VHH binders against Uncharacterized protein DDB_G0275255. Designs and how they scored, part 7

Target 1, 266 residues: Uncharacterized protein DDB_G0275255, of Dictyostelium discoideum (Social amoeba) (q8t2u0)
Amino acid sequence: SSILKANFYYKVDWENVQCFVPPCPKYTIQKLNTNEKSQKILDFIFPNGLNKTTLLGDESKTLIVLGTTQPSSKFPNNATDFLVTRVYKSLPLGNKQTSTDKYYMFGDNGTRCKTSPCPNIVAALLNVHSQEIINTISQPYEKNVGFLDSVWLSSKNIRSDDFGLIGQGTIKNGVISISNSFIYLPDPPIKCPELPLLKCVEGNSMTYSRDENRCLVSPRCTKFGVCTLSIPLCNKGYRLVSFPSTELNGCPKFFCDPEFVNKTHK

## First folded at step 24 (VHH; from aa6 with Y57E)

Design ab3
Fold by ESMFold2, look of step 26:
Structure ab3 (fold): chain B 266 residues (1-266), chain A 124 residues (1-124)
Amino acid sequence: as target 1 above (266 residues)
Amino acid sequence: QVQLQESGGGLVQAGGSLRLSCTTSGKTFSSYWMSWFRQAPGEEREFVGAISRSGGETYYADSVKGRFTISRDNAKNTFYLQMNSLKTEDTAVYYCAAMLVYYGDWYESRYDYWGQGTQVTVSS
């Protein structure tokens, strides 16, 4: 069939530049893990189902995009658009990047160990045919973000599907120290299953667990517990969510989820 | 050093079927996209098809779509190519390949590991 254009992973940048004569490209892309010069982009064509308003403008500085360039739809001879295959967005409140940081995806290399550390992770550089065996992915967000869903984030490091995170960080002594993690959008990649409606006898309430995709699962009627009335506040860039938790005897369990991911429960 | 190993090649009459397998020596490749390529003598290696890490998505070259089926069994760490309605133009050495990073294209340069190949010959 047709020859597909080559796709690469790019970091997006943006500035609100004054421009009197169209076309006025306000974006640049730079191929990750390379010294290639940045390229001007007029517009991004996102896959269906993504909200362009929340991804473009100043917020585009938090993006990594997979895709390729094409002539602009508005100015085909004078400007370049970017056809997006995938988009990833950084979690707020990472650590400051260092000059040694590179961009990686991770996989399970098949090694199994009885003790730690286990060199069972392959860290693959994006865009560059190079990989390294590591034993540990160290995320900054549990320290930096109160009430983060650490099971959700941990599940994003190495996935059985194709929707794992991109980690920006430095590898030293078999450990990658992540400065910033970029989450595949949309999250969750697959819509949460519908929950059945239960009617509980008096004195009981419907309770749930939350799985690694932030979906409510395992509905159960649980006897009302005595609950602490302490409601946490989330750091900037995160929203407070709660649900009646089976493990807390019906008391609310709280998480601070990134504001840019889809809500999975009320 | 880890290499993929194909098996199941051979001589088959046109219109027949053949099933290729791809395994690796003790390593788990469940985090990898798996692909089949083929190369006839004197020709460049060409993409045949790919399957996602979980097996939930498959892709095929137009020349084989509808005739070939790719599947995987991650518990057995085995990757398959079922070839039906074989034609003489399907004669080639078939290679399995693995890549960790998804790019949305199937260029040879994407792949981290390659098998040694298995010959498929389709006679009239």
Scores: ipSAE 0.678, ipTM 0.864, lowest interface PAE 1.2, mean pLDDT 88
Fold by ESMFold2, look of step 24:
Structure ab3 (fold): chain B 266 residues (1-266), chain A 124 residues (1-124)
Amino acid sequence: as target 1 above (266 residues)
Amino acid sequence: QVQLQESGGGLVQAGGSLRLSCTTSGKTFSSYWMSWFRQAPGEEREFVGAISRSGGETYYADSVKGRFTISRDNAKNTFYLQMNSLKTEDTAVYYCAAMLVYYGDWYESRYDYWGQGTQVTVSS
C-alpha cells in the first residue's frame, strides 16, 4: 500500500493579501518547465537546518523547491502543504528573464578539448526528460555584482557533489545565457573543515586563501603589508566579508557574499 | 545511444556473494547518480539501490538493506554492486542506470541511460 509519490521542482510565489477565515494559503507553486497551473500552498515543511522565517513571505518569490504536495496537517480537506526535499534560492541582481528561458541543471559529459569552444557540458531540463550538450555557461553576476566571489559561483555550475545550482536561461549556439541562478541551501552544504592554528613570529600575521566553498584554506604566516584604506560597499542582497589574505600580504581581501548563505569565517 | 554495460553476473549458491560492475563505452558519468535495478521473470523492474555522484549518499530498497553495498570509483568511471547473503528471490536481470537530475525518488522515468542487464541466478 506504500505508493512512492513523485517529486518535482517548483517555482514559489507569494501574495500578501488579507485573509480572515482559515485556511489562508498565501503561496503558490508552479512546476518548472511546464504549462501546469499554479497550485495554492498553505505551509512548507522544510528539512532540518533551514529557517522558514528567512525563506518565506516575500522572500519566497526567490525560491525553487524540490518536493511534493500533501494534505495540510491543519486543514486536510481544505488546504495543501508542501513537503520540501531541497531548497534553492536565486542570487540577487540577475538579468530579467525572457520568454524563452527554461530551468536547467548541469553536468560534465567527459569531453576534453585542446581549444574552445568545448561541448563538455550537459544541460538537463528540470521536470522534463530532455538534455542538450553545450559548451558555455554565461553568468550575469560578475558584471552585475561588485566583489562577487567568481570562483565560488563558477564552482556551483557543475560540482563534484550534488549541490550545484539551477540555472534559468536560454540556450543558443551552445551557450546558455543565464538570467538567474538558484543556489542550493544551505551553502556551504557541508561545514568548512577546521584549520590548524599557527603561531606566527613577531612581525607576521596569519593569512589565508579562500576555496570554492568559501572556506579559508592554506594558512600561513605572512609579513605585514601596506594596506589600502578602501572598504567596498556591497549591492543590496549581499553582505561584505573579509579575511587576511596571503595574496595581499595580510591585507583584507573582500567579497560580497549573498546574505542568504552561511558565514564561513569571521 | 550510449549504454551502460554490466558485468559480473552468474550462478551462485544461496548464502553466497557476487559483485557486479557497471562501465560505459565512451561517456563519463561522474556527474550522474547511479542506480541498480533488477527484474525477475514476469515482474516489473524494481529499484535496488542508488549512489550520489560523489559517493557520499547511498540508498537501498528494504529487501536488500544490510546485504547489498553500492560503491563507485569516479576516477575509473565504474559503479559497483556487492551482493552478500544472496537469496533465491534475488534471482533477476540486474541493470545499472544513470540520472543527472536528483528528484528524491527512483522512478524509471528519471533515468537518462540504461545498461542491457546481467543475469544473476541464485540456487539453493
Scores: ipSAE 0.664, ipTM 0.853, lowest interface PAE 1.2, mean pLDDT 88
Fold by ESMFold2, last read:
Structure ab3 (fold): chain B 266 residues (1-266), chain A 124 residues (1-124)
Amino acid sequence: as target 1 above (266 residues)
Amino acid sequence: QVQLQESGGGLVQAGGSLRLSCTTSGKTFSSYWMSWFRQAPGEEREFVGAISRSGGETYYADSVKGRFTISRDNAKNTFYLQMNSLKTEDTAVYYCAAMLVYYGDWYESRYDYWGQGTQVTVSS
């Protein structure tokens, strides 16, 4: 008789080793926040709607997966597959991880303060039944990535929904110093709403703002402004996006979005 | 020093209704999944249902689906189990539980906080 296996959060790694006799598992998983041995995985079975080809291979080294193992579909007696419930992918250009780093999800503990620091954040250790109260989540990406959408990233720290990031970092004196943040996929978790078509009076153009889910919102007709033509370059792993911005009187506002998230506008 | 506290248990006739409440002192659970479990005499504790932190998603064990409704009021920091069309097999101690991290399953080991339980007895 067999028993159902429990779900856990695992870091994925990939070994480029030669193997001539199938099955040839080239992936490993390591249960986060534990000293458990890595386990070899032949293939991952992702939820519908995720693009396996962009997540596997060398790209799998950037993944955290929630799920469980099962016998391989190809080699059920000789290999193991992983049934994925959720996927998280690291943002490029984090800081180098340290030996004291652990993996956390965050929540609001309900404390409200008039002054800083305010110990209002729960940092919950993944896979291990432990929580700690902190006051600050310190992200490296505003410093490391030009034109990062900081509103989007900040919103991922603590969400009202269940799609916040996993933070890898070290807690000291009530502050977690994040080395790497892992973003829930797909991002955004819910497809952006369609925008109404507006007809603008001559001399005006349709402009927008962008919300915390990277969706264009608040369409308005705005009188044309004078624009500079300073077009930024994005760091590796990030894609330049732009939209006509209400804030900039119709001039383009630029962001560098991670290449692995869904496009939300042209 | 956080503890969940159930209330509203008691004796009811089969076919009747009962509403359980789960509250806390001192802590807000707005970032937590909240769940109900039950344990009948001589049985292992079993999952009854869960509600997401926002209240937008609910899940139920097959044995209670359509009869029980989980809800929450984050402003009052209170979580509810409405039990309708009660059967004698619903007799159990009912526990509320809270977990911050979602695992895609409802094993007891996932939950960070538990209540003491409230007895529900359904007579026929």
Scores: ipSAE 0.676, ipTM 0.839, lowest interface PAE 1.1, mean pLDDT 88
Fold by ESMFold2, fold request of step 27:
Structure ab3 (fold): chain B 266 residues (1-266), chain A 124 residues (1-124)
Amino acid sequence: as target 1 above (266 residues)
Amino acid sequence: QVQLQESGGGLVQAGGSLRLSCTTSGKTFSSYWMSWFRQAPGEEREFVGAISRSGGETYYADSVKGRFTISRDNAKNTFYLQMNSLKTEDTAVYYCAAMLVYYGDWYESRYDYWGQGTQVTVSS
């Protein structure tokens, strides 16, 4: 006979307060797209398989969580815990949010056009029963982040699986201008397929391409090429990754991936 | 306004089987979770089952687990409810519903589109 509480999407905040009389909740949650007051949270109960270093304390300020509240396991009469169903984390180096920004998920409405723009995107407000048809998702990260994997990010706007991004932005004239994108964790949501063990003949090396899930694919042996010595630097919040690229004749291709996503190759 | 359309309802003997279909024209629902609900006379509408947008995950109410199977064919934009081992308590109007945003629960307020319903009557 327990009360079944509805799940909602919440933005997380964190205050580093000093407290000597338990319970000492340091987190707050705010229901997205609503005027509801923030609520204090003592502990989050996360799904298995997440890197909690990116989810706790100061790092929690970049999170959106799906889930519901429940009485604290430690202080059931005096504190509230949050049971997490899903976690999303914002990409670093978005644009400053505006007062008109709201939080959306996106889908394909089935319209197909020969020319752009095509009004084939559903933008659905989180927590609120409202949808709009748009033609364009405008992301800030390709301009703001050097060596961003643009194929990966573009695939996150609308996916065939259920793990697309949450976009914070404003819709005007059929275009959403995204200030911040929140990525479902873990990323990739499904482990990359294993690569075969292959030993190349001398003079050749194993090379790859990278798909929209950041997985190495299409392994083959390629003659070793002459490579430049230039190694790029990534913006704050991003880490440099590389792999021997078929496209570059075995020379490294570089990306700057968000530090909070799982590594998919060495 | 886009509408879902159920079909395949009718009269069936207890212990029998029936397959419901849900279709639309024009709009594709490949980005949507699809669900079945039912409402018996004088009762509140209740969740029966759901299937993820890719078809990879399914969920069922306890009262129908093991007897009902939800499936989808995104190429045909069609969604199904296979009902086996039917009981008289399964008598209801069955509704197809679609939602884009996943919430981890199945409250009616989550759903963006609803069908008009199809009657299923299970006789003893």
Scores: ipSAE 0.715, ipTM 0.858, lowest interface PAE 0.9, mean pLDDT 89

Design ab3
Fold by ESMFold2, last read:
Structure ab3 (fold): chain B 266 residues (1-266), chain A 124 residues (1-124)
Amino acid sequence: as target 1 above (266 residues)
Amino acid sequence: QVQLQESGGGLVQAGGSLRLSCTTSGKTFSSYWMSWFRQAPGEEREFVGAISRSGGETYYADSVKGRFTISRDNAKNTFYLQMNSLKTEDTAVYYCAAMLVYYGDWYESRYDYWGQGTQVTVSS
């Protein structure tokens, strides 16, 4: 008899312990929103196009993976591999999880209101067939992270595509208080569109806006202004990025982007 | 309590075509993956195909690839199955189903909402 393996969402853990006799599985997975025992994993088989340096070893402790187990290609009778369908990685500087936190994805239920609060959000538990209607997703990162791209993060709560975040949090009175958000990788999920090259007259420079996918858009020539020389520092886990901004008359606009997402501009 | 509603089923000759629709009132499914399943008499329900919430990705069972096309119009809150080059083996009750969370597989247990089904009969 045989059983087809179903996919589930798992939290990854890792421990760099001494192991002298292969196979030496150093990872574990725990099915989200369940009390199932953790399972040891020797190797992850990731989709193409990911930056694996942010996914392995100690960095894997920040991961949620969607996928299923299979016998190890190297030790098929003695070890287990994980075939990854999707990877999500937590943003640094969330809040400490609470005992009531669970893992959710979000959707729009179509309700539209003139006033707040509006119960227009579906919060769906991962791995468990259960959903709630809520009105508010409360993120910790605007308070915790300087120069965060709030438009980018807000767009990840509920997206028109399928690449929204996983929120770890507690629902109370129609509000989910997020402790940690896990970002789908790669981010952006689709490479940024190419931009036309502009030739600007003297005294003008090429300027941009940045959209919700961190892509530079709306190129135009703008009369160059005088800019401050103040360059911010980012919190640990975030890298400083900048671009000539139309909003700032050609002066650099700064964001602190997570170090683990793809660069979208210089 | 909200349900999906299929329409467009009927009798068609082999080699012909049909277009199924799936709609509902009052609930928007723009955040949902939409799938079609079918069940022939005496058989288990089987996956036919799926379309992502944006419509940018589609998946099909091998038995229908190249003949069936799934599409959606989120502005009209409607979902479609275009069936071409129909075979007698395509005779079944066809169901639409919706799921919010993507799992990378099409097991029936993933789906949050189901329609009641529409009969498609393909005569030789």
Scores: ipSAE 0.701, ipTM 0.855, lowest interface PAE 1.0, mean pLDDT 88
Fold by OpenDDE, fold request of step 27:
Structure ab3 (fold): chain B 266 residues (1-266), chain A 124 residues (1-124)
Amino acid sequence: as target 1 above (266 residues)
Amino acid sequence: QVQLQESGGGLVQAGGSLRLSCTTSGKTFSSYWMSWFRQAPGEEREFVGAISRSGGETYYADSVKGRFTISRDNAKNTFYLQMNSLKTEDTAVYYCAAMLVYYGDWYESRYDYWGQGTQVTVSS
């Protein structure tokens, strides 16, 4: 085929170092699920729609990239660039990494059971042609992050649209215990549909539901209810969002969304 | 395990058309990227085209671009290759393959399941 080099998944690390004599590669990539030596990278070439400055900021070890290395355009003999195909960002407030953690993507294997646990998930080891059957994905974020959209996160585990998360964790007895989950960027991968404005009768207001992509859906006219005036606080790395909720009879529903995902509503 | 079965191959004259189908067993067809490969006599197996899980993305080899079209019907667990303007050089055994993890390349080693293949012969 016309493909020159194979792509792999890498974890990205960087250190802020002052450059005295170029080239000064400040990035390091580590091939996931391997013991290969890390490689120094001078620059990353990102696909359209991603902001390099935002992604390669101060928080190191929070990015996974899919792509390949190539000689640097600036220093072809002395430095290496990385051509990025896909980017994943770690959710803040995961658990501490364990020595047995590996990186996986997940899929539905088609198994259906009448009783639990049901081994209906395939865990694919990245960069290695190996898979394991599991019955449960255990995420730490529901415990660690207040007001996180659990529907959004759960839906990211197994996706049919190719934008599932990467899970770092350990598999034992059919259960993977996730330390960190990496979300595909941009999120959502497709812009939310625009909704029509409803003209509600007096005493009613427009309310919405939120789907697994964090998009507002199913606009309705709902009678005003009594609401509690409690505004939650989000953990570091998360932003507060709200919308008039049909489920809450017109009262605001609050979520803490990761700061690195796109805003889908006010 | 996912089983793949190709159909629709046969003999056709140059300039003609064929439609290949690949049917999958199981209810998780939508979990896989699907690709067509082909192998001519005495040649190495080569990538023909691919389609994403949702069908939103398609990729083609340069040799078939503009002539071949890939599609899928997830409700029917079926993967298709529409072959138009066929050439004698298109003569090969055509294989369908399924891939769970996307890597942005089409190496054979990336694929988890393969069909048995269907013969396509294009005569002059």
Scores: ipSAE 0.840, ipTM 0.918, lowest interface PAE 0.5, mean pLDDT 93
Fold by OpenDDE, last read:
Structure ab3 (fold): chain B 266 residues (1-266), chain A 124 residues (1-124)
Amino acid sequence: as target 1 above (266 residues)
Amino acid sequence: QVQLQESGGGLVQAGGSLRLSCTTSGKTFSSYWMSWFRQAPGEEREFVGAISRSGGETYYADSVKGRFTISRDNAKNTFYLQMNSLKTEDTAVYYCAAMLVYYGDWYESRYDYWGQGTQVTVSS
């Protein structure tokens, strides 16, 4: 009767240490929102659909994982593996590190107001049965990350599909100031639908809109417009993407998507 | 605050079927994972099944797998437990529960809100 061990959310850390006797634990996990001692981990067992190689090593320092520890079957000694249920990856925000902020997930508490601010958000502390009502989630990325899809990020705050982000931050006066957001992987959780190919008349081209999942939607034939010649540069950790935009009369719309999310279009 | 109210319980013969409903107050039903628990007399409350916010994922206890089906209608703010092929050992008070944060386990402590329960009695 394998007593199912309780899962918790952990921050992952990694150190490139040399093993006297390989293999040796190079990873550590810290239980979020607790002062529990960190645990050494030999290896992570990831669920299907995630590329382990892209998540390990130095990259693992950017991860939050949901899961549980178990004795390693790969090592004859008392090594510990981590069975991963879910993975979240930090959204790059320069070199800013805030280690003291707490970790939250967010939900809609159903409150509706006629005026702002409206206390319609519940902030739940991870690993701790504690919640707080807030009215605003303040994300730093819109101001600091050029051409970031704000619709995409905003939609991640509160999700109905269980793939919301983890927000690290501090709550004051009904506002949580986010220092770091962790995005559920893979992103998007569901592959974008295929779109029909439109045959446009001469002088028109197929254009699209982009939804909150970064999927192209609503294909249309649009008359060619005049386009700007400038191509933006993305911050470190982001890649430039573009699509013919209906809104821009066939001109390319540019976004800087995090490198760790899946490409949804060219 | 979310209030949960179970209904649909009653007396049924072994081999019969029963459908339980859990209605939630407010417009936040879609924010929560929903689960059914049950407690038989003299026994500990046990997990029956769970469904994700969107309904895309369902989980069942081994004891009810293949017989019970969980569903939800977010538009109606209602959570369901279809119980087929009922057995006498299924006799219990059935509780619905709501959970905001998913942990991949079904410990009672994970849940934020609970219903009052509805009695299900399966006779031989």
Scores: ipSAE 0.839, ipTM 0.920, lowest interface PAE 0.5, mean pLDDT 93
Fold by OpenDDE, look of step 24:
Structure ab3 (fold): chain B 266 residues (1-266), chain A 124 residues (1-124)
Amino acid sequence: as target 1 above (266 residues)
Amino acid sequence: QVQLQESGGGLVQAGGSLRLSCTTSGKTFSSYWMSWFRQAPGEEREFVGAISRSGGETYYADSVKGRFTISRDNAKNTFYLQMNSLKTEDTAVYYCAAMLVYYGDWYESRYDYWGQGTQVTVSS
């Protein structure tokens, strides 16, 4: 069909209901940045590559979906399914949302300045054709999450690819204060490339750097230095990852990655 | 403000080929989804095709599938429409458009910036 369906961004919620006659709607969707009434959803139809069971767990209000509603083929009555185009998941340990928080995507507006502040970011309001120019994105995760990969997170704000994050927050005086960030899934959207195995001379070991996609890159043979013995603990919702780091002279570099993102290395 | 400029339009015989270009001003080309639209005389403007920011995704109207190819060069800030096997019904003014937020649909209202258009005429 040449006619494309109209899609919007929705927040997903779970209803704590038991079905008298299965199946019954257990989910609700709320159109972002609107006061429209929530809609009951029987089932979500996900694109290939996403695990429905993992995404539709018991954590309420952690998902944003792009898509459209359609009549359910699985239910004889007037049930509604949601055809999912894209999925975003909330990054744990954001700040509490306020009543003034809205949902944005961000882009580079091309402005270049010699001095700060520089209004070089466009914040686009989702589901409504409205944009605002800002100069700073302030997020809470560096403060709230220990050993967070700040390079990874910051790179998600403005993307040259199609996998930027959704930011929930409030704009004031050119600064958006983020309460919650939603990460595009799967992450990374493209699998990390395989690395060659280096044969290092005696006394040296293979080390790596990690890029903005959390992929190990630039393998090198490095003389092993003296390492600290402490292993950090990650906050709830995060898992500990490590790799031999070129930067740390072969010592392990530690990060706490969100549990819902794909593992990119051992 | 992003400015879009189409080029490459002209007269071509049926069965022929034509390549349109859309050049953007500024340094933010990679921030936008790009689409081609066309409008024939007396008809509504219709979606032709779209390409994602990175070029990893492309979409086409059924009427042009298999004949038209969309591409982009972010280093050159240029968006392309390769039109092969042209038909008389492909005659229209072709517009390029830029969209910051992706919605998975191609309604005109989604787009932030539009070009002025370039005329494509296919003769029998």
Scores: ipSAE 0.825, ipTM 0.910, lowest interface PAE 0.5, mean pLDDT 92

